# Ledger of designs, part 4: VHH binders against Apical endosomal glycoprotein (Mamdc4)

Target 1, 160 residues: Apical endosomal glycoprotein (Mamdc4), of Rattus norvegicus (Rat) (q63191r268to427)
Amino acid sequence: SHHMATDFETGLGPWTQLEGWTRNFSAGSMVSPAWPHRDHSRNSAYGFFLVSVAKPGTTAVLYSPEFQGSVSYNCSFTFYYYLHGSEANQFQLFVQAQGLNTTQPPVLLRSRHGELGTAWVRDRVNIQSAHPFRILLAGETGPGGFVGLDDLIMSNHCIL
Below, E stands for the ipSAE of ESMFold2; O stands for the ipSAE of OpenDDE; V2 stands for 0.75 times the mean of E and O plus 0.25 times the DockQ between their complexes.

## First folded at step 1 (VHH)

Design b15 (framework vhh_7n9e_1; at its last look DockQ between E and O 0.01; V2 from the best seeds 0.00; counts 0 for: pae E 15.5 > 2, off the site)
Fold by OpenDDE, look of step 2:
Structure b15 (fold): chain B 160 residues (1-160), chain A 125 residues (1-125)
Amino acid sequence: as target 1 above (160 residues)
Amino acid sequence: DVQLVESGGGLVQAGGSLRLSCAASGFTFDDYYMYWGRQAPGKGREWVSGISGSGSSTAYASSVKGRFTISRDNAKNTLYLQMNNLKPEDTALYYCAAYETWVDSGSYTYEFDYWGQGTQVTVSS
């Protein structure tokens, strides 16, 4: 068995619901000095990643497909994000469960704010939910900043 | 507890061969890309080779391509590195690592999920 991994090299995979994010690469696309020089998946200037194109002060949101957890094991989500060029950069990870009749409010699992340097940052969260859920990845770019995503990896215990 | 235990290292003359093994436990082995890296004295860590979960994809650093072969036995939770035509510049501590993403670049600056303690390979001239 294999985990569900999206490296954005050939497309968005199942991460097709997005607002304010765009798929791009480093080479020839540097519109800001904060732009990453390389993606994470291939460590290449020609490798793809997601970038927030939302205006400063506006939040870009990426939605996962709906997942179900496993009874015996926790679903885990590993991802890489990039915050550079502004102390006002912000990244947040939410989990939103779908109740029996109503959608529950998003629960904040991760929040990062500021300048993290010219590096992709790895993070991992365990998701335990009694209901089907979606992951929300939110980015807000500060002036002159860059917010990016790459290599979104779901464990096998996250059932699509 | 996750463990990666390397073995098979030793002293060998230039032109010789070694076969390294990495025994994995404590995680779902076939869900991970596995990698070999090495660190020579006074140098940084160097990416050597990678293999996909199923073993269908492999990659090699240019310095070892054609001489080294990476493989895995998922039934035994073991990673291998066959090293042929060894050179003095291959002398290093060799370690195996697990990673959930595929990296085929000859350089990496990111943290793998799991690391072994390494096995020493010394190639004499």
Scores: ipSAE 0.009, ipTM 0.305, lowest interface PAE 7.9, mean pLDDT 88
Fold by ESMFold2-Fast, scan of step 1:
Structure b15 (fold): chain B 160 residues (1-160), chain A 125 residues (1-125)
Amino acid sequence: as target 1 above (160 residues)
Amino acid sequence: DVQLVESGGGLVQAGGSLRLSCAASGFTFDDYYMYWGRQAPGKGREWVSGISGSGSSTAYASSVKGRFTISRDNAKNTLYLQMNNLKPEDTALYYCAAYETWVDSGSYTYEFDYWGQGTQVTVSS
């Protein structure tokens, strides 16, 4: 009877970052030809999304809150991404679980690269972990490109 | 049938080095997240270091970070642990293990693992 949805219209919600992801909108002052004309959540030039603007050599990483493990249910994560304007664009989704007394290395679950067209693309992953875990969303924008995220939705089986 | 065979353990003096190897067979090695764990006599199993199937992501327990290096050779189905600046506290049975994971499948499972019989590392003071 609960779920966590983030549309970036008012902030990052429960998501956190080290650096490199920026909230922005299509009609903003930093729009380039590679940027989408509208966000996904509002279908508006004034609706917000995240764009990867990490410094050269640095990857933008967005972190979910930590979810509890479950032996009974799969946590389902749905998101929208946009990759356009550069063959060097990269997006990766990792799951990072807590082990006994240590954080496990991130495990790559989804990878997208390059030029994928001029539309927000829906994707979904399913996570079954008996241990607590978090999701990492990593973006690297190529020259003249755009790597963006919008509408991050965790199912009601993703327990905080 | 999955098999993991460790080698390279032995007796070494504090400050010394050892290189452990784990030969894997019976599964598609590069699809599996691998780790090294250790178990001191009378204690539970402790995670030491892990590496993703592609080798692009690694992590280490705080007690070994900077001294140990995990690596893999997917062409040879072999996992390695280079151990430098060994301490008496590193004395344990070292085993390799494989976690079931599926890259780009949209599915993730943690906690199912296979492990070998281990190789003994003894560090004298």
Scores: ipSAE 0.014, ipTM 0.380, lowest interface PAE 7.4, mean pLDDT 81
Fold by ESMFold2, look of step 2:
Structure b15 (fold): chain B 160 residues (1-160), chain A 125 residues (1-125)
Amino acid sequence: as target 1 above (160 residues)
Amino acid sequence: DVQLVESGGGLVQAGGSLRLSCAASGFTFDDYYMYWGRQAPGKGREWVSGISGSGSSTAYASSVKGRFTISRDNAKNTLYLQMNNLKPEDTALYYCAAYETWVDSGSYTYEFDYWGQGTQVTVSS
């Protein structure tokens, strides 16, 4: 078993965008004061990260591949996020059961909002699901704000 | 100085209803994700329902979906859980929780940071 890690330097990796996230890099920060000055994975103005480009009031969504369920072990997911430039920024992490004959509502595991300064923030969730599941990452950018993602890392117990 | 105080629990017959309240103080309430959890005697903690700071996003455990409704009143700093069609298996200590945002200083959490003391709900057959 091996980690699944995505640093966005060459694309989305195994993640699928539904709407509103895009890869970008820090050297473009001349167009917005809220823009991160460095990405996390390379600590460089030219390293890439994802940014929410959804219009205010709409949500950018990124989701994982389907993982197998387990009742014995949890899947550990580590990620870095950036919320700056608006107190109305919002980031949410959901888990949604898959492989059922009807769509289940997602379960909210993390909600972050507002202004967190100019630093990338690390977080981790541990997921235990009896059913196959996906992780959903949702961002909503407030006026003049920025919501970013970098370094999405899944543990060995997150089994495809 | 963060305080979460639950109320509204009690004894109720199966099929009945209760409305739980959670009064919050010591933080900017509408900036925090809130949820209800429960713990039956001798059992582990169970997540029940959660709601975003704005109230725009809600989620429910499958065992309570369609019977329980989470809401918040940000003007009153209060979280609610409307519990309908209660069953004996809903008997538990119900608590509210608030999740704090973190800045990368070498720590993170996958658990909720602030917990109330809880209010007892007992559902008789």
Scores: ipSAE 0.000, ipTM 0.121, lowest interface PAE 15.5, mean pLDDT 72
ESMFold2 (binder alone), look of step 2: mean pLDDT 82; pTM 0.824

Design b16 (framework vhh_7n9e_1)
Fold by ESMFold2-Fast, scan of step 1:
Structure b16 (fold): chain B 160 residues (1-160), chain A 122 residues (1-122)
Amino acid sequence: as target 1 above (160 residues)
Amino acid sequence: DVQLVESGGGLVQAGGSLRLSCAASGFTFSSYAMYWGRQAPGKGREWVSGISWDSGSTAYASSVKGRFTISRDNAKNTLYLQMNNLKPEDTALYYCARSYEDTYIYEGMDVWGQGTQVTVSS
């Protein structure tokens, strides 16, 4: 079986974006007390994560590659997020499937907002789709806040 | 106890319209994505439409896109499906279903409730 893991230490891997997410690390950031002191993948002040640097009112969106549909297996997606420093922080996870004639609009599966503390939070979603699909991760950082992502892990039932 | 009760089906002629309702109880309706699915005689269950917890996102099967509209009223714990320009191939038993907290399902769904029958004559 295949699997896909992205820890952002060397880039975005197969994930893509137009703008708004940036790779960064704790020791050089000096942005605000809202930033994590360490990344999740290396537990290091020099390990990389993604942070939403979209301006207030603008949403950063990260796109997975397109996965194949299957009637036999569910694709499991595990990820870590960090929301701190602003009540206006937002994070959303969408799944977008391909239909027979056209791409379907994204369907919201997770929504988190505000200030959730000073630790990376683990989350997991399962996706069952007979059609090809992709995952969208949307982040909007409030004033003085931080919205971050690290360690995106697709199970071996998520087929590229 | 989780309960979903579908209503609003009936007999309608091709080109007509129906509005289906699904009354939810026993859980925090506003926290879950909701789906409509259908099962035609002699066929398996098919996904029709889905809506996020906050109505910010909707999705439709290609066969119904542009004709059906999914919506919800979280204050009334009710899910709706507005069906316009109905076709004979839309004839089926229509079910509503609740998403799992950590699962997205497309074109296959767990369902409860008895469903509501829609019959479209040519």
Scores: ipSAE 0.016, ipTM 0.386, lowest interface PAE 6.7, mean pLDDT 76

Design b17 (framework vhh_7n9e_1)
Fold by ESMFold2-Fast, scan of step 1:
Structure b17 (fold): chain B 160 residues (1-160), chain A 121 residues (1-121)
Amino acid sequence: as target 1 above (160 residues)
Amino acid sequence: DVQLVESGGGLVQAGGSLRLSCAASGFTFSDYEMYWGRQAPGKGREWVSGISYSGSTIAYASSVKGRFTISRDNAKNTLYLQMNNLKPEDTALYYCATPGYWDSEYLFDYWGQGTQVTVSS
């Protein structure tokens, strides 16, 4: 079952960032050949996705809301990503737990690099945390490349 | 030094309205995305609403959509939450926050001390 879904068509939903991820669509301008021809949520050249505009050596980070911990259920997170046009493209998914009075270091759960084809790729992580946590989605775009996200879906066990 | 100071909370009857303010200082407010969160007694933190640094992108939790309005005034370094048609379930400590920074191996969220909202039935 799906608890919270974000398709970027009207904004970031409950996700936040400082900078580096931008909402965009493929038909709006003449863009690099590395860009997708369609978004994932609408399968449309006018549908929105997120693209990382972080330069090599810097990283765009997208932050989930804080979710409650549970010892009984896994929070399942499904997402779609697009990596093309540069071997230097990077995408990483981290989980960051909140301890008593301290934020824990981010723990890497997924790492994807380079060129992964010309289709949106589905991935899923099952997060088991007894402590409150958030998800961090980090993207770095290589020269002439594209690193993008669409359709972020949290299961009913991802409790706010 | 980053500081966030919430105000505008109080006791209100169901169906009433309150306007919360968050005064920001110690950073370039217009460069940061901001949001409101809340924590009810005995519960975890709940995200309420978020607004991009330019104000062009806004989002709400489903529980408050249509009743709450987030806005910002970058010239005054102030974030607002207009709360209409309040329900007893909205009773919570409300706080404003910025997204964290990447600093070394940690991501830090800055948030204020909060302002208490109590909705009586």
Scores: ipSAE 0.000, ipTM 0.120, lowest interface PAE 16.6, mean pLDDT 79

Design b18 (framework vhh_7n9e_1)
Fold by ESMFold2-Fast, scan of step 1:
Structure b18 (fold): chain B 160 residues (1-160), chain A 122 residues (1-122)
Amino acid sequence: as target 1 above (160 residues)
Amino acid sequence: DVQLVESGGGLVQAGGSLRLSCAASGFTFSSYDMYWGRQAPGKGREWVSGITGSGYSTAYASSVKGRFTISRDNAKNTLYLQMNNLKPEDTALYYCAKGDYEWTLSYGFDPWGQGTQVTVSS
């Protein structure tokens, strides 16, 4: 039994991306009124979180490792998000079940947009897949907004 | 920089066996799906087999199903193809390839190495 927890304090852990998500903190040079005053992991202006800085026309996507399927247990994924701004500021969570001869399209499990959040919000999804799968965390940030993530926690039923 | 080095090919008689290896470096091996493909003389590249990053799922071309077994050792960054009951039609240059995040049978197969030659005599 293992938990996989990522707080972004030292890196991305087992999560991967090509571009678009960046680690930052509230006391950093890029802070604005839309940004959180502190991270969730340490409750500190010097604690790290992940923020979407995708260019116009692109979406920042963070990819989990591949998890094994199960018909007996749900993989429970808990995360914290911070969302502030117009409808152009979006966070989406997808699950993509991947087979070598049956590629499934990504399934949208969460969509958050146009919130005027002022605190980190906890959310949780239960994923039941008989097939191996990955989690995709997509962020789009509009002008003057903020889309961020912290404390990504996989239950011990999320088997690598 | 991604490096893939195939080995284990050779000359074998019909009905024989070979085990191919692909040594990988320059990326987090366990995070990527891996493939074996082949190219017979005068033909294009053909997909042979694939395995997910975890090793949980495998798939095979109809021509090799039941005879070939793909496997991986993530601790050693090595991909394998066990080939049994080889036929003259299996004669080809065999390549391994790193998959993209989008995991399908139809794309993401792009060989990085020189390949290893398998010749099956009748």
Scores: ipSAE 0.000, ipTM 0.122, lowest interface PAE 15.4, mean pLDDT 78

Design b2 (framework vhh_7n9e_1)
Fold by ESMFold2-Fast, scan of step 1:
Structure b2 (fold): chain B 160 residues (1-160), chain A 124 residues (1-124)
Amino acid sequence: as target 1 above (160 residues)
Amino acid sequence: DVQLVESGGGLVQAGGSLRLSCAASGFTFDDYAMYWGRQAPGKGREWVSGISWSGGSTAYASSVKGRFTISRDNAKNTLYLQMNNLKPEDTALYYCAKDYTWEISGSTYEFDYWGQGTQVTVSS
């Protein structure tokens, strides 16, 4: 069966946004000292990642496709994030359920902020749901900072 | 006002079957997903199975998939768990729960409401 893996090398895949997350790479552009030297998927200065260009007061939000539920404890979302260069950096992961007639409010599952070093950090959340749901990834950059994402992986136990 | 009452537990030999029931009252039953969880002696609660508000979608922990079947009767405000091919490792207090609250891997696991539970003991 198909897991849903997105490395941003050719686009956003099934993930969507209105604005604020930008595909970019380390080499060949304007890079602050806070940016990673390499992406996670290729370990390359020319490999793509997502960077939040939203500052405090504006938030970039990336949406997963809607999942219909989970089939086991193995419905998991694994991702890599990078927070460096500013104490005002913020990253949040929400899960939002679909009710009978109304979309439910997002529920916060992860909150990371500030300066977390110069490496891509792996994280994982497990989701158990009989309801349809989607994942929201919110990023907000501090002055001179970097907030980034790479390698988003939904397990095949999350029903698409 | 919200009330969940489990029944149907008991002592059974390995390989046997039991059917658990959960009678719900105090809320609009068909507006909520329902879950079965369990707690083995000396352990924390763990999720076993879930069913959508309509009964159209179900989910199971990998340890019980293929052996347990969750169902609901919205006209009777009742949740069921059919347990087949029971193993000694299934010995636990079984609870029904009302919620859409997501389980986060680790020690933080919470549903809106839990019943008092019904004991299932599987002998080898």
Scores: ipSAE 0.000, ipTM 0.114, lowest interface PAE 13.1, mean pLDDT 78

Design b3 (framework vhh_7n9e_1)
Fold by ESMFold2-Fast, scan of step 1:
Structure b3 (fold): chain B 160 residues (1-160), chain A 123 residues (1-123)
Amino acid sequence: as target 1 above (160 residues)
Amino acid sequence: DVQLVESGGGLVQAGGSLRLSCAASGFTFSSYDMYWGRQAPGKGREWVSGISSSGSYTAYASSVKGRFTISRDNAKNTLYLQMNNLKPEDTALYYCAAGSEYDWTYEVPFDYWGQGTQVTVSS
């Protein structure tokens, strides 16, 4: 039994997307006042994180791999987020289950918006599902804002 | 009176096979998606496999994919789990559950539960 941890330092790992999330670092050419000065995993201006480049009206969605289910207690997802620089920033966490004849609608577990300070914030959700499921991390960045993610950790009770 | 009664468990050596059955009564079996779950001693419940009401779609946990096969006989109101190439890590109480294809939640997506049948795989 292993946990699944992704720090974005070398890529997306098992996470996938179509578009809208990009790996970047604070000391890059696209720095702005809204961006963090350091990532969470390395506490470094050259450490990588994900940033949403989706404008309001479009959405960047990051997908976990499909988990087959969970142990009744202790399937948990821990992550770090950073929201600053625009009241129009939006971050949402969904869990979407794969029904046996149909894909279920995403269920919203977290919603954050606007300006939430200048530090990486830890959050954790517990998931209980008898069906295969994915975690969806949706970000929209407002004008001059930043919506970012780092250090995504799935517990070993989330059955991959 | 709704009942789900599991059977077919037992003691088997690693690499062996078992076939579990779940006999359903008191509800319209053919209208429900059916599931197998398991619980090892001192651990929480784990989802193992599921099958749609028609039998057309199946799903498996990664730990059992390729080794276990779920099936159903709607005429006999019976759910099956064929377990091949058993491993010591498969040792658990196995139980079946019924849930609606269109009516489930992340908390407990089942309407009915069985009491389980014990599977013990020796090393």
Scores: ipSAE 0.000, ipTM 0.100, lowest interface PAE 18.6, mean pLDDT 78

Design b4 (framework vhh_7n9e_1)
Fold by ESMFold2-Fast, scan of step 1:
Structure b4 (fold): chain B 160 residues (1-160), chain A 123 residues (1-123)
Amino acid sequence: as target 1 above (160 residues)
Amino acid sequence: DVQLVESGGGLVQAGGSLRLSCAASGFTFSDYYMYWGRQAPGKGREWVSGISGSGDSTAYASSVKGRFTISRDNAKNTLYLQMNNLKPEDTALYYCATSYWGELPSDYEYDYWGQGTQVTVSS
């Protein structure tokens, strides 16, 4: 079963950011061709998702809460993303672990760019870290494009 | 195209009341957070009040709290601002706006706004 799921319908849940990711919905869009017609969690034009308003050269970054390390099991993170309308769209997923003395540099686990069609795409990463860690989700939207996220799901082995 | 058209402004004596309306078209009105802002002569724009798409959350600037009431009629695609006990310092161009953020911000920020309706409070 899933331990922590965030569908953005009522907020960011335990996820945090400084800037650049915005909650929105399809029916609310006033500039329409690149945007999805529905969110993933509710399959509804009124359902919320997260969209990057960071343009090329700038990056929106979303941070997970800090998860505990384990040597016994993998934390599985499942998410849905949408990249459409611009070849300059970019999405990256990083894991950043806490070392003994300092925070380690982020490690890139996924990179997607450009035009990936008109459907929410499922992806999953398995994280094995002996140290506490966070997940970072980075998005940059190209001209006339859309970069979005929905349904961020952490397995039971992703322990807060 | 998105359009916001304000109406209901006018000249009123201190202590009086006015009701402003904002007719919205070109988007699904009930899905957007809506705001009233104002700009007094020689001053910058300031946020007055905001309301969520469903109408279940409202917020007011401290200068108008208790005197102004924001409301909406989603069936009519119309936003309202009931202004009571008006003061000379309420004199300003009032405009409605919507937020692309889908949030109810405390800071003054608008993605789209109408041309405004003038409110002048004498004495």
Scores: ipSAE 0.000, ipTM 0.095, lowest interface PAE 19.7, mean pLDDT 78

Design b5 (framework vhh_7n9e_1)
Fold by ESMFold2-Fast, scan of step 1:
Structure b5 (fold): chain B 160 residues (1-160), chain A 123 residues (1-123)
Amino acid sequence: as target 1 above (160 residues)
Amino acid sequence: DVQLVESGGGLVQAGGSLRLSCAASGFTFSSYAMYWGRQAPGKGREWVSGISYSGGSTAYASSVKGRFTISRDNAKNTLYLQMNNLKPEDTALYYCAKDFSYEWGSLDYFDYWGQGTQVTVSS
């Protein structure tokens, strides 16, 4: 397999954060109606996912490792998200480039809000950056809601 | 204060050549990938070519590959497009674009477009 895949079953892998995203699973925890009954990776109540514990006005941010830039290749990023239980749920995907002597502002590629049903939703973005870049995954959970991530897959054209 | 000013367009016969320039100001030119796009009469915008911030990597749309060459001069803050073996189908307004978008192949996600320079190729 010549891609970087992270299923959260044993940790964050190469992804990093300061705070706000937590690894969790459904069967062993106190489960609200907003939470998924299973993860996406293993389709299991004991399988791990990430959940944002950040409230509206406070954002949990997960950072990819830095990837090399190219104007020639599509760096494809596939991921699964779960948004349910609150109209105030918010998820955003940004890409942030690193220039030689400057960090560029993050650029928003995806924005999802509210309640998107009771299934893990697949999404995919194609990233073209001539600069080294990282992906930022930002989540805010509304009252009684759930904002989660699982199965983060970078294609073989996403070069570390 | 970002500005992109294209020049070098004109009327040319099929089989001819033109060199387009894009003068950039208001940002650190050498820190951004740059692109050429075009819009033909009655058509949507089409990505034509891209070049990395250092000039070490280039890419081309299949319709222009082998005929067009993108280059840059970071000391002059200038982007170029050398167009050879022009065809009537290359008739379009040509735009310079600054990289601030990371979505491949979508011109709608680019940060800034210049005003464009018109290229007309007669049969």
Scores: ipSAE 0.000, ipTM 0.152, lowest interface PAE 14.1, mean pLDDT 79

Design b6 (framework vhh_7n9e_1)
Fold by ESMFold2-Fast, scan of step 1:
Structure b6 (fold): chain B 160 residues (1-160), chain A 122 residues (1-122)
Amino acid sequence: as target 1 above (160 residues)
Amino acid sequence: DVQLVESGGGLVQAGGSLRLSCAASGFTFSEYAMYWGRQAPGKGREWVSGITWSGGSTAYASSVKGRFTISRDNAKNTLYLQMNNLKPEDTALYYCARTEYLYDSSGDFDYWGQGTQVTVSS
């Protein structure tokens, strides 16, 4: 039923960025206590996830491909995030629409901050945009912290 | 001009050791996670090991865990793979690769060099 899924095991798929997000896998060691010991998609120390290397004051941004506009609530985005090890960790999800002859400013749909525990957390947003749109995933890692993403899943009504 | 140049391969006897190097240039090496992959004759590519941008975390494929050690020297822009207790099954072309920070991604590891051949005789 899902239209597209990205588990980062082989790359970014259709997602793009300029810089700041890095594909990586688990530490399995005491050197980085803020890092998860496993990814979400494979539940494995060898499974890949995306981690923000952007420090406070700078932000890593990941861009979805552009999706077609719709006025229904049937386009849903499910994702997993991990925020641990620093009160300064930040994660935000925006939707940015393509307006008439211009790109509209991003609209914030989710904001998560700080220390949220030692587990991958599932979240889901329903996106309604009359115009073509992109999803922006913004991460900022605090000192000694970790901000990560895994398993980005778009429903079958999120059309490229 | 981004470049990754692998070296250190060769012919070795089973049970022997070899150290591979990957010289990186054209980008800020210390900001990228780095990986070693290999491709044996008639097989697909297999990832071998990875190391985070800081060197603080490493991971290994089960086939090489306990025998291979990945490391990096960010001051020298160099990635290393120390291979011990080599087996005939380790015979392959070894590639170093990076994760993407590029605006457009290939959808896989970025491989930027020719690789270095490792042949293990029984």
Scores: ipSAE 0.000, ipTM 0.142, lowest interface PAE 16.2, mean pLDDT 77

Design b7 (framework vhh_7n9e_1)
Fold by ESMFold2-Fast, scan of step 1:
Parts: sequence; C-alpha cells; structure tokens
Structure b7 (fold): chain B 160 residues (1-160), chain A 121 residues (1-121)
Amino acid sequence: as target 1 above (160 residues)
Amino acid sequence: DVQLVESGGGLVQAGGSLRLSCAASGFTFSYYGMYWGRQAPGKGREWVSGISGSGGYTAYASSVKGRFTISRDNAKNTLYLQMNNLKPEDTALYYCAADTWYEGSPLYEYWGQGTQVTVSS
C-alpha cells in the first residue's frame, strides 16, 4: 500500500503551500469547458481536486513534506494532472534536495504545458536521492484555462 | 448584466458571529457552483468556502472549517456565509463569485464589490 496518499477530499494532508492552489470541485461549472466534469479520486462532480488560481506571470507552488534520502529503494511518486482550455497553462514538477551543508536549487523533472485533453493524466517519477528532499508542484493557469492536480501518491519506499 | 452584491459585513468582536449574503442576478444562479473568497489588506485573495449548484455539496478552507457554514437559496438567487467564532485573522473584504474559469463567460473572473468584515480583539 502507499506510504502517503492525498486525494484532497478533506484537506491538503501533509502537503503545504503559501498561496495559489485551491481545493475545488466540478459541480456548478456548467459554462466552463476548461474544467473537468469529475475529480480523479472519487470520479465524481462533487469530489475534490486542487486547481491553480495563479495566472500567467505568477506561480502556485505546492510542497511535499521532507523525505529521507532514497538510496536503497526507488522512491516513486504517482500523480494526476489536468491541463485544458489555454495554451498558456503550465505545470512543473521539481525535486529539491538538502545537500550536506546547503539546500540545493530545485531540479525540474517534469514540464507540461497547454492543452492536454479532457481527461486526468497519470504520471509517475522515480526519485533517487542520497539526501533529504521535497517535491514541488508548480502550476500556472492561462486565460480561460484549467491546471489541476489530484491523487498524489508517494510509494512506501519514500520515507518521512 | 451579471451582478453580485455582497452584504452583511461589519465590525464584530472576537468570538462573535456575522452572516454574509450575496444577491445574484443576470444569470441562471442554480447552474453554477458559488464560492466565498476574502482578501485581507496587503494580501492576495484566499478561497474560503464553496457550494455546488444544487447545494448538495460544500467545501471549506482548513482555516474556517467548523466555524463557517456556506448555504444557498436558489429560489431567491442568494448565497450565504454564516461565520461563527470569528477571529482577528478573519478580518478581510469578503466577496462572492461563480465557479467558472471559462473566459467567454460573463462570470469569468467576476467578483462582487465585497463586504468588509473587521474582527477586533
């Protein structure tokens, strides 16, 4: 089973942010073709997801808790994203490691932009780090667009 | 024309209660989820609470869960926010909005003028 799974139905769980990501649901968005009709975790118009309200020129960033280095096992992060309605939509996934004496700059592992269809897209990254690390999920929404996240799943080899 | 008019704000002491109203016109109110947001002086906009078009589902920011209750009366085209056990950090301009990001909608990025809530300690 998963070590840490977050479906946003009751909050952000162990994930944190300053601003820019909001929890929301599909029901009531009848005139918005950019929004999903359902969340991923519940497959329901009343199920929660995270949506970036950060417009072009600003970025919403969601932070994982700090994980221990993963040298013996391949720490796996599986997540679902939704990008539709604007060519200016952008989503990026970074890993930021703590070096021996300093925090390292974030390293980009995934970048997606624009219009990727009308379905939640599953992605997975494997993280091998000799040092403690965090995952950063950055979203930027274009005019008339939607950038969303759901079902963030850290494998049981990702140790807190 | 789309119109959202907030009311019910005011000055209240910590621990007190206020009920906000948002009167909607110019669109089919029951078709849209609605939400309350707030903006404190010098800060960005924060999502507070949302409700589905039918009223069957509600959601709250962690900072207000258990203290605030969102509701709606579709026959009266009105959205409500019942705020209990108010804290000084709840001081903000409160506004209502429809849940849509569709640029072609007259509701896209439409916020009402807001109603000021000030909580004294």
Scores: ipSAE 0.000, ipTM 0.091, lowest interface PAE 21.4, mean pLDDT 80

